# Miniprotein binders against q6w4x9r395to579, part 29

Target 1, 185 residues: q6w4x9r395to579
Amino acid sequence: GHCSLEGGSFVTTFDARPYRFHGTCTYILLQSPQLPEDGALMAVYDKSGVSHSETSLVAVVYLSRQDKIVISQDEVVTNNGEAKWLPYKTRNITVFRQTSTHLQMATSFGLELVVQLRPIFQAYVTVGPQFRGQTRGLCGNFNGDTTDDFTTSMGIAEGTASLFVDSWRAGNCPAALERETDPCS

## First folded at step 21 (miniprotein)

Design ej8
Fold by OpenDDE base, fold request of step 23:
Structure ej8 (fold): chain B 185 residues (1-185), chain A 82 residues (1-82)
Amino acid sequence: as target 1 above (185 residues)
Amino acid sequence: STTRLRIEFRDISEEQAKKVEEIIRFEAEKSGVDVEFEYHDGRLTVEAEGSPYVIEWFLYIVRLRLWWEMDGVEIYVIKVES
């Protein structure tokens, strides 16, 4: 499964469902029992301009009971608040520079993350087949059905992304704005 | 089907309890979970009620957020009833 966060406000789920939202919060991208230590992948969005529609991805966070790994747009990688030199390796996670413009987080448990630093901070999430039907968050449920990708944290499938996105907030933040748009348009 | 969850926080200050309540209340409202809070003599008790599916997520996210946002505060799941 491949999930992408592109263009500042566009998301494509594991099931290839594209949508757009504008929010300034931390969101659960991927939570699954396949992630060890209660792990979850999160995305941090913030204001990139003065209008509500000017939002962008500013960081990706892998959070578990053991680690809090933050990859930010300024290319700083931290774990538990401490800056780490690359390549950085934990027990089952490695963060390293893939190219001059890309960082990669590789794991031993079937999660891969590629972060594009320039010109736009973007993220690409890949999960193994063992994650099929066992994911939730902004990246969807990875079950091959695009019609239920907007399943909220309550287990309710929404027709639009608004309530779906808001249900995956991982902080006390305001609601996001929604606009259905083809990311390739 | 409805699940009732009881969470306790021990040796917690009133100020800490307020912060915990803010986090839990937000998650509860977002998830459609009914919650009640009681603070007494350094103990915060939270009772939550909702569907089993919702309670599972609620407990997960609360544990995760409190773990990172409330250093030194321990969460105790006392009872889960369906």
Scores: ipSAE 0.818, ipTM 0.913, lowest interface PAE 0.6, mean pLDDT 94
Fold by ESMFold2, fold request of step 23:
Structure ej8 (fold): chain B 185 residues (1-185), chain A 82 residues (1-82)
Amino acid sequence: as target 1 above (185 residues)
Amino acid sequence: STTRLRIEFRDISEEQAKKVEEIIRFEAEKSGVDVEFEYHDGRLTVEAEGSPYVIEWFLYIVRLRLWWEMDGVEIYVIKVES
């Protein structure tokens, strides 16, 4: 399964459902019992322009009981707050420079993350088939059905991205913005 | 069905307890979990109630956010009842 976070705050889920949102927060991108040590992948979004509705990805975080790996747009990789030289290897995770513009985090537990550093900070998440039907977060539930990919953290399927995205906030942050037409315009 | 969760934080200051409460209140409001707090003598006790699915996520996300946002604060799960 493949999930992407691309410029303009575009997301494509494991079930290929595309959506866009605008928000300034840390979000649960992927949580699954298949990730060891209660792990989760998180995405950090911040303001990127002059308007409230312009936000972009600024970091990806892998967090578990053992690791706090941060890959940020400033091209620094840390684990548990300590900067690391690449390639960086733990017993089940390897982070290395794939190309001059891309980093890769490879794991023994079926998660792969590729981060494009330039020209725009973007992320590409790949999970093995053992994750099917066992994911939660912005990347959806990976059940082969796009109609319920917007399932909130309360287990409620929503018809719009806004309510779905807001439920996956991992921080005391304002709700994601949704552009709506003014009835008078 | 309803699940009741009791968790504790021990040997934390009033300032640390307020930060923990802010995280927990936000997650509780977001998930529709009912919470009650009691802070006494360095111990913060939290009673939480909601559906089994929502309580499972609530406990998970509270732990995750504490790992992410705070250092040196230990969570003790005392009781989970359905």
Scores: ipSAE 0.806, ipTM 0.907, lowest interface PAE 0.7, mean pLDDT 88
Fold by OpenDDE base, fold request of step 23:
Structure ej8 (fold): chain B 185 residues (1-185), chain A 82 residues (1-82)
Amino acid sequence: as target 1 above (185 residues)
Amino acid sequence: STTRLRIEFRDISEEQAKKVEEIIRFEAEKSGVDVEFEYHDGRLTVEAEGSPYVIEWFLYIVRLRLWWEMDGVEIYVIKVES
């Protein structure tokens, strides 16, 4: 499955459903029992302008009982809050520079993350087939059915992204705004 | 069906308890979980009630957020009843 966070506020789920939202919070991007140590991938959005519609991805966070990795435009921060030089390697995770503008987080458990640093901070999440039907968060449920991708944390399938996105907030943040738009348009 | 969850935080200050409560209350409201709080002498007790599915996620996200936002705060699951 391939999930993308592009253009600052566009998301394409593992099932290839595109949507857009404007929120300034940390969101559960991917949670799955396939992630070890209760792991979760999170996306941090912040204001990029003065209007509510000017929001952008500013960081991607992998969090588990064993690991805390924050990838932002400026640095990679680990468990102790210190910036690390790349490549950075833990037991199951390696973060390294893929290109001059791209970082990659490779794992031994079927999760791959590519982060484009410039000109726009964007993220691309890839999960192995073992994750099928076992994912939740902004990237959807990876079950091949786009119609239920907007399943909330309560297990309720929504027709629009608004309540869906808000349900995956991982912080005390205000509700997001929704606009279903093709990320490629 | 309904699941009742009791969790405790031990050796926490009143200030910490308030922060924990803010996190839990937010997640509870978001998830449609009923919660009650009691703080006494360094111990915060939380009673939560909801559907099994919702309680499972509630507990997970609370653990995750506490670990992320409140270093050093340990959560104790005292009881889970369905």
Scores: ipSAE 0.856, ipTM 0.942, lowest interface PAE 0.5, mean pLDDT 94
Fold by ESMFold2, look of step 22:
Structure ej8 (fold): chain B 185 residues (1-185), chain A 82 residues (1-82)
Amino acid sequence: as target 1 above (185 residues)
Amino acid sequence: STTRLRIEFRDISEEQAKKVEEIIRFEAEKSGVDVEFEYHDGRLTVEAEGSPYVIEWFLYIVRLRLWWEMDGVEIYVIKVES
């Protein structure tokens, strides 16, 4: 299954459902029991323009009991706060430069992450078939049905991307509806 | 059905406890989980109640956020009752 985070705040889920959102926060992209050590993949979004309606991806984080791997738009890779030379390898994870503009995190547990560093910071998540029906987060539930891909962290299927995305916040940040909405103020 | 969760944090300062409470209150409000806090002598105890699915996620996301946002804070799960 494939999930993408592209230009601005565009997302395509594992079930190929596209959506866009606007938010400045850290979000759960993917959580699954298939990830070892209670692992999760997170995405960090920040303002990319004049208004809060212009947000873009600035980092991708793999976090578990053992690892805190951050791949950021400044092209620095850290684990547990320490910068790492590439290629960087643990028992289960290898991070390496795929091309002059792309980094790859390959794992032994069926997760692959490709990060485009330039010209725009983008991310592409690939998971093996063992993840089917066992994912949660912005990348959806990977069950082959797009009608329930907007399932919130409370297990409720929503009809709008904003409510779905807000439920996956991993930080004390305002909901999308609390944004400044009147430009005439 | 409801699940009751009791967790605690040991040997943390009042300032660390305030940060932990801030994270937990946010996640509790977001998920509709009822929480109560008690802090004394370096120990913060949290009682949480909600549906089984929501409590499972709540515990997971609280742990994850603590790993991400704080150092030197360890969570102990004391009791989970269905």
Scores: ipSAE 0.746, ipTM 0.886, lowest interface PAE 0.9, mean pLDDT 88
Fold by OpenDDE base, last read:
Structure ej8 (fold): chain B 185 residues (1-185), chain A 82 residues (1-82)
Amino acid sequence: as target 1 above (185 residues)
Amino acid sequence: STTRLRIEFRDISEEQAKKVEEIIRFEAEKSGVDVEFEYHDGRLTVEAEGSPYVIEWFLYIVRLRLWWEMDGVEIYVIKVES
């Protein structure tokens, strides 16, 4: 499954459903029992301009009982608040420079993350087939059905992204603005 | 079906308890979970009630957020009753 966070406010789920939202919070991108140690991948969005519609991805965070890894716009990898030089290695995770503009987080448990640092901070999440039907968060549920991708944290499928996105907030933040659109359109 | 969850935080200050409460209240409201709080002598007790599915997520996200936002604060699951 491939999930993308592009253009500052566009998301394409594992099931290839595109949508857009404007929020300034930390969101659960991916939670799954397939992630060890209660792991979750989170996305941090912040204001990028003066208007509410000017929001952008500013960091990606992998958090588990064992790891706390932050990839930010400043090409800083932080574990528990400490900046690390690349490549950064933990038990099951390696963060390294893939290209001049891309960082990659490789794992031993079927999660891959590619982060484009410039010119736009973007993220690409890849999960193995073992994750099918076992994912939650902004990246959807990876069950091959786009119609239920907007399933909230309460297990309720929504028709639009608004309540869906808000349900995956991982911080005390206001509700997001949403607009279901194709990132390529 | 309804699940009742009791969790505790021990050896925490009033300030810490307030922060924990803010996190939990937010998640509870978002998930439709009923919560009650009691702070006494450095211990914060939280009782939460909701459907099994919602309580499962509630506990997970609370743990996650506490780990992320409240370093050094440990959560103790005292009771899970369905």
Scores: ipSAE 0.854, ipTM 0.941, lowest interface PAE 0.5, mean pLDDT 93
Fold by ESMFold2, last read:
Structure ej8 (fold): chain B 185 residues (1-185), chain A 82 residues (1-82)
Amino acid sequence: as target 1 above (185 residues)
Amino acid sequence: STTRLRIEFRDISEEQAKKVEEIIRFEAEKSGVDVEFEYHDGRLTVEAEGSPYVIEWFLYIVRLRLWWEMDGVEIYVIKVES
C-alpha cells in the first residue's frame, strides 16, 4: 500500500483516493496495531504563504513508546529532540540518506518512509500487505474501497475531506480557517 | 453501549495538570467523550465515558499526544468497564 503527501497540501491514500486540505497542525498520518510500541506516523503542516490555502508539509514524525523521530524540511533528523548524524539506527528502524535530495526511514515492521527534501518537501509512505484493513489516519483505512477512506477518528465515514482531516488532528489546533467563518463577513 | 475509563496521573505539578487537562478536554470534545477531573496533592484523576470504539481511540490519542507534547508525565489506567 502507498500513501503520498505532495505539493504542500495534496494527499493520495493507500486506496488511491486523492484529496487536498488546508490546515496548520500535526495530524495522524498512519496508526496501526502493526506498528510496534503503540507507534504512529504523524505529519506536520504549517503556513507557507499569506492565504489560508497556502499550507505545506514541514515535518514527518514517527512516534512510539520508544521513538520520537522527526524529519524536518530543514534537513535535520532528531530523536527525542537531539540531532542525529545519518545513517541513524535503532533496533528496528534505520534512517539514511537515499540520495542527495531524499531520506529514507526503513523498518523491520513493514513501514517505509521516503522523504523528498528538495526542491519541495514531500513524503511517500509504503506499508506491507499485513497492514490491509488495519490502518487509520490521513492515509485512509487500506480496505480496497475508496468510498469510505474519509473515515474519521470516531469511525464515521464523512463526505468531505475537511471533516475527515480535522478529526485526525494531534494538537489543540483550530479547524481549517475556511470552516470558521463565512467568507462574506 | 457505554465504556467507563478511569486514569490517573501521579506526582505532577499543578502546571503539568493544567496542560494534561487541556489535551484531554480537547480530545474528549472532539470525540464526544464525557470527562470529569479531580486534582489533589499531585494526583490528577480523570473519569471518561463514551462508546467502546471512541474510548479506545481517546485513550490511544491522549497517550500519544502526551508522549509528543510533554515530558515526565505517565498515565496509569486504573479501570476499564463496559
Scores: ipSAE 0.798, ipTM 0.903, lowest interface PAE 0.7, mean pLDDT 87
Fold by ESMFold2, look of step 21:
Structure ej8 (fold): chain B 185 residues (1-185), chain A 82 residues (1-82)
Amino acid sequence: as target 1 above (185 residues)
Amino acid sequence: STTRLRIEFRDISEEQAKKVEEIIRFEAEKSGVDVEFEYHDGRLTVEAEGSPYVIEWFLYIVRLRLWWEMDGVEIYVIKVES
């Protein structure tokens, strides 16, 4: 399964459902019992222009009981707050420079993350088939059905990206604003 | 159809407890979980109540946010009753 986070706050889920949102927060991108130590992948979005509707990805975080790996758009990779030289390896995770513009996080538990650093910061998440039907977050539930990919953290399928995205916030931050719901934007 | 959760934090300062409470209040409001706090000399106790599914997510996201946002704070699950 493939999930992408591309410029302009565009997301394509594991079930190939595209959407866009406008928010400045940390969000749960992927959570699954297939990730060890209660792990989750998070995405950090920040304001990228003068309008509240201009937001972009600024970091991707892998967080578990054991790891706090941050890959940020300033090209610094940290684990538990310490900057790391690449290639960087833990017991089950390796982070390395794939190309001059791309970093890769490879794991033994079926998660792969590729981060494009330039020209714009983008992320591509790949999960193995063992994740089918067992994911939650902005990347959707990976059940082969795009109609319920907007399932909130409460387990409710929503028809709009705004409510879905707001439910996956991992920080005390304002709700995302949908552009079509603000006639002045 | 209702899960009651009791968790506690030990050996934390009033300042740490305030930050923990801010995280928990936000997540409780977002998930529709009823919470009550009691802080006593380094011990913060939280009583939480909600549907089984939302309590499971509530506990998960609270723990994850504490790992992300704070150091030196450990959550202890004392009781889970459905």
Scores: ipSAE 0.767, ipTM 0.891, lowest interface PAE 0.8, mean pLDDT 87

Design gf11
Fold by ESMFold2, look of step 22:
Structure gf11 (fold): chain B 185 residues (1-185), chain A 91 residues (1-91)
Amino acid sequence: as target 1 above (185 residues)
Amino acid sequence: SELEEIAKTIMEAVKDLLYAVEENDEEAIKRAIERLEEAAKRAEEAGFEKVAEGVERVIEAVRNGEEDPWIYLMVRWLEWYLEEAMRRAKE
């Protein structure tokens, strides 16, 4: 399965559903029991232009009980806040420079991340078949059906990308506050 | 069902907890944690051990002063365990 984060805030899910959103937050990109140590892949978005609605991907984070690997647009790779020389290897994860413009994180648990650093910071997520039906987050649920890829963290299928994306926040982002009721419910 | 009541109680307390953490309201955090501790015990006694474990992980993340990405990830795991429990109950 393939999920991509491209140009501005474009996302294509594991089930090939494209969408775009504008937000400034850390979001859960991929959550799965197939990731060890309570692991998840997260995407960090920030303001990128003169328009208040223009945002873009600025970092990708792999977070687990043991690791916080950050690959940022400044081309620095850290684990738990410490900069690392590439290739960087743990028991299950290797991060290395694939080309002058691309970094790769390869794992023993079926997750692969390729990050394009230039000319535009973009990310490409590949997961093995064991992840089918076992994923959640901005990359969707990988069930072969695009009609329910906008499923929120509470298991609610939304018709709007913005409500779906907002449900996957991994932090306090006051611009998108949740209330008891909203116009789309 | 009992599971539906437990899930509602948990998610209301989690909502209050996340808001209290956002506001740095220590008394509200304590009250939300107490509600979660009660709900976790109820879930455990009812046989929903993964749900109880998920609640305990959220509580520990907040008590340890973990950063938001980790706290929110623990909440997302709890939500997933609740959804799985509800799905299995309907099968």
Scores: ipSAE 0.717, ipTM 0.846, lowest interface PAE 0.9, mean pLDDT 85
Fold by OpenDDE base, look of step 22:
Structure gf11 (fold): chain B 185 residues (1-185), chain A 91 residues (1-91)
Amino acid sequence: as target 1 above (185 residues)
Amino acid sequence: SELEEIAKTIMEAVKDLLYAVEENDEEAIKRAIERLEEAAKRAEEAGFEKVAEGVERVIEAVRNGEEDPWIYLMVRWLEWYLEEAMRRAKE
């Protein structure tokens, strides 16, 4: 399964459903029992302009009982808040520079993350087949059905992205918006 | 149903807890935790062990002073367990 976060506010789920939203919060991209130590992948969005519709991805966070890895445009920070030189290795996670503009997080448990740092901060999530039907979050449920990707954390199917996205927030934040805006925002 | 009632109670208490945490209201936090503990007990007695576990994990996260993302993640796991329980109940 492949999930992408592109163009600042665009998401394509594991089931290849595209959508967009505008929010300024941390959201769960991927929750799954297949991730060890209650792990989850999260995305941090922030305001990139004056308008509420001007939001962008600013960081990706992997969080578990054992690890906290924050990948932003300028640095990789671990659970102690210290910036790390790459490659950074834990027991089952490696973060390294893939190219001059791309970082990669490789894992031993079937999760891969590629982050494009420039010119636009974007993220690409890949999960193995063992994750099929066992994922939740903004990346969807990876069950081959695009029509149920907007299922909230409580299992309610939503017709729009805003309520869906809000259900996966990982903090106290304003409600997400779904507006027609510049595709580059 | 019993599960629906338990779920409602849990989620209301979670909402209160999260608000209390954001406001750093220690007394409100304690009250919410007490309500959650009671709800967890009720869930366990009703045979929803995973739900009870989920509640305890939320409580633990708050008691340990974990950051918001972790607390909310624990809440999402609790919601997962509730949803699964409800799904099974309909089968």
Scores: ipSAE 0.878, ipTM 0.942, lowest interface PAE 0.5, mean pLDDT 94

Design gf14
Fold by OpenDDE base, look of step 22:
Structure gf14 (fold): chain B 185 residues (1-185), chain A 91 residues (1-91)
Amino acid sequence: as target 1 above (185 residues)
Amino acid sequence: SELEEIAKTILEAVKDLLYAVQENDEEAIKRAIERLEEAAKRAEEAGFEKVAEGVERVIEAVRNGEEDPWIYLMVRWLEWYLEEAMRRAKE
């Protein structure tokens, strides 16, 4: 399964459903029992302009009982907020520079993350087949059905992205918006 | 149903807990945790062990002073367990 976060506010789920939203919060991209130590992948969005519709991805966070890895445009921060030189290795996670503009997080448990740092901060999530039907979050449920990707954390199917996205917030934040805006925002 | 009532109680208490945490209201936090503990007990007695576990994990996260993303993640797991329990109950 492949999930992408592109163009600042665009998401394509594991089931290849594209959508967009505008929010300024941390959201769960991927929750799954297949991730060890209660792990989850999260995305941090922030304002990129004056308008509420001007939001963008600013960081990706992997969080588990054992690890906290924050990948932002300028640095990789772990655990206590310490910036790490690359490659950074844990027991089952490696973060390294893939190219001059791309970082990669490789894992031993079937999760891969590629982050484009510039010119636009974007993220690409890949999960193995063992994750099929066992994922939740903004990346969807990876069950081959695009029509049920907007299922909230409580298992309610939503017709629009805003309520779906809000259900996966990982903090106290304003409600997400779904508006027609510049595709580059 | 019993599960629906338990779920309602849990979700209301979680909402209160999260609000209390954001406001840094220690007394409100304690009250919410007490309500959750009772709900967890009720869930366990009703045979919903995973739900009870989920509640305890939320409580633990708050008691340990974990950051918001972790607390909310624990809440999402609890919601997962509730949803699964409800799904099974309908089968």
Scores: ipSAE 0.881, ipTM 0.944, lowest interface PAE 0.5, mean pLDDT 93
Fold by ESMFold2, look of step 22:
Structure gf14 (fold): chain B 185 residues (1-185), chain A 91 residues (1-91)
Amino acid sequence: as target 1 above (185 residues)
Amino acid sequence: SELEEIAKTILEAVKDLLYAVQENDEEAIKRAIERLEEAAKRAEEAGFEKVAEGVERVIEAVRNGEEDPWIYLMVRWLEWYLEEAMRRAKE
């Protein structure tokens, strides 16, 4: 299954449901019992551009009891706050430079993350079939049905992206704004 | 059901706990933790061990002074355990 974070503010879920939002926060992108040590993948958004309401992706975080791996748009990779040279390996995780503009995080537990650093910071999440029906967060529930991809952290299917996104905040943050997809973007 | 009442108590106490942590309000943190401990005991007695464990993890994260992403992640795991428990109870 594939989930993508593109164009600064666009998300496409594991079930191929697209949406856009603006919010200044860390959000839970993927939560699953298939990730070890209570793990989750998180996305960090911050204010971008001249508009008061626009935000864009600035970092992706893998967080568990053992690790806090941060891949940021300033191209610095840290684990638990310590900067790391690439390739960086733990027992279950390898972070390496895939190309001059792309980093990859490969894991032994079926999660792969590719981060485009330039020209715009984007992220591509791939999970193995064991994750089917076993995910929660901004990437949706991976159950083959787009009508319930906007399921909140309390299990409520919402009709709008804003209420869904707000439920996945991982911090005390302002409410998110929903924007319609621009056909030109 | 009793589980639904326990879940409501847990979710309200978690909301109060998160706000108290944001404000560094030690008295409010203590009150919210006491409510969570009581609700976790009720959940354990009713056979919902994962819910009780989830509450314990939230309390521990706050007591250890963990950063917000970890605290909120523990809350999201607790919410998932609650949803699972309520689904199983209806079957």
Scores: ipSAE 0.759, ipTM 0.873, lowest interface PAE 0.8, mean pLDDT 86

Design gf5
Fold by ESMFold2, look of step 22:
Structure gf5 (fold): chain B 185 residues (1-185), chain A 91 residues (1-91)
Amino acid sequence: as target 1 above (185 residues)
Amino acid sequence: SELEEIAETILEAVEDLLYAVEENDEEAIKRAIERLEEAAKRAEEAGFEKVAEGVERVIEAVRNGEEDPWIYLMVRWLEWYLEEAMRRAKE
């Protein structure tokens, strides 16, 4: 299964449903019992671009009871707040420079993350077949059906991206002005 | 149903807890945790062990002073356990 974060604000789910949103927060991309230690993959978005409501991907975070690996737009990789030289390895995770413009996080539990650093910060998530029907978050539920990919954290299928995305916030992000996520058109 | 009552109590207390943490309101944190502990006991006695475990992990994350991403992730796990329990009860 493949989920992508492209063009700063576009998402394509594991079931190939595309959508766009704008929000300033950390969001859960992928939550699954297949990830060890209550692991999840998260995406961080911040204000960008020309319009007041435009936001873009600025970091991807792998978080578990043991690790908080941050891969950020400035090309710095940290674990639990400490900068790491690449290649960086734990027992189950390896982060390394794939090419001059791409980093890869490979794992023994069926998750792969490829991050394009330049010219635009983008992320590509790949999960093995054991994840089918066992994912939740912005990347969808991986059940082969696009009609319920906008499932909220309480299991409610929404017809628009904005309510779905808001349910997956992983923090309280102060706003300079009040805003809402734009609906996917 | 008993499960619906437990779920409502848990979700209300989690909302209060997250707000209290944001406001640094120590007394409100304590009150929300007490409500969650009581609801977790009810959940365990009713056979919803994963729900009870999920509640305890949210409490522990807050007590340990964990950062927002971890606290919210624990809440999302608890919500998932609640949804699964309610879905299975309807089957």
Scores: ipSAE 0.774, ipTM 0.875, lowest interface PAE 0.7, mean pLDDT 86
Fold by OpenDDE base, look of step 21:
Order: sequence, then structure tokens, then C-alpha cells
Structure gf5 (fold): chain B 185 residues (1-185), chain A 91 residues (1-91)
Amino acid sequence: as target 1 above (185 residues)
Amino acid sequence: SELEEIAETILEAVEDLLYAVEENDEEAIKRAIERLEEAAKRAEEAGFEKVAEGVERVIEAVRNGEEDPWIYLMVRWLEWYLEEAMRRAKE
């Protein structure tokens, strides 16, 4: 399964459903029992301009009981607030420079993350087949059905991305704005 | 149903808890936790062990002073457990 966060406000789910939203919060991209230690992958969005529609991805966070790894626009990798030199290795996670513009987080449990730092901060999430039907969050449920990707954290299917995205917030944030657009267009 | 009632109680208490945390209202936090603990007990007695566990994890996150992303993640897990329980109950 491949999930992408591109163009500042575009998301393509594991099931290849594209959508757009504008929010300024931390959101859960991937929640799954396949992630050890109650782990989850999150995305941090912030204002990039003066209007509410000017929002962009500013960081990706892997959070578990054991680790908090933050990859930000400043090419800073931190764990629990501590800056780390690359390559950074934990028990099951390695963060390293893939290219001059890309960082990669590799794991032993079937999660891969590639982050493009410039010119646009973008993220690409890959999960193994063991995650099929066992994922939730902005990246969807990885079940091969695009029509149910906008299922909220409470299992309610939404027709638009706004309520769906808001249900996966990881903080007290204002409501997200939704505009369904193909990120490849 | 029993599960629906428990779920409603839990979700309301969670909302209160999250609000109390945001406001840094210690007394309100305490009250919300007490409500959640009672709800967890009820869930456990009704056979919804994972739901009870989910509640406890939310409480623990707050008591430990964890950051918002972790607290909310625990809430999302609780919601997962509730949703799964509800789904199974309909099957």
C-alpha cells in the first residue's frame, strides 16, 4: 500500500483515492495494530500563508510508546525533542538520508517512509501486505475499496473529506476545509 | 443496548476530559477520569475488555501528562475498540 502527501494539501490513500484538505493540526495518517508499541504515523500541517486555504505539510511524526521521531522541513530529525545525527537507529527504526533532498525511515515491521524535503515538503508512506484491512487514518483502510476511505475514527462513512480528516486529528484544532481534487491534475 | 449506553457514556466523558485538559482544569479532569473509570468498570463487567483497556489507556495518558498527540492517539484506539465492539454486536 502506498499513501502520499503531496503539494502541501493533497493526500492519496493506500487505496489510491485522492483528496485535498486544508487544516492546521496534527493528524493521524496511519493507525494499525501492526505497528508495535501502539505506534502511529502522523502529519503536522500549518499555515503557509494568510488565508485559511494556505496550509502545508510541515512535519511527519512517528509516535509510539518507545519513540517519537520527527522529520521536519528543517531537515531535523528528533526523538523526544532531541536532535539526532543521521543515520539514526533505534531497535526497529532507521532514519537516514536517501538523497540530497530525501530522507527515509525504514522499519523492521513493514512501514517505510520517504520524505522529500525540497523543493516541496512531501511524504510517501508504504506499508506491507500484512497491513491490508488493518489501517485507519488519513491514508485510509487499505482494503481495496476507495469508496469507504473516508471512514471516521468512529466507523462512520463520510462523503466529504472534512469530517473524515477532523476525526483523525491529534490535538485541539479548528475544523479542516475540504476540497476534493485529484492531486495529479 | 448495553454497549451503546456504555459507548455514549465513555465518549461524553472523553470529550469532557479533553476539554478539561485543554483548559488545565484539574478538578474537571479529575471528575472526567472518575466517570471514565466507572464506565471502564461497566464495560469490563459487560464483557468488553478491550474497551475497558482503551479507557484506562486514555486515563493513563492524561495522568502521566503526555502530550496531546499521544492522548488523542489513545482516544483513537478507544474509538477503534468501540467501533469494533459495535460492529461485532451487529453481526
Scores: ipSAE 0.881, ipTM 0.945, lowest interface PAE 0.5, mean pLDDT 94

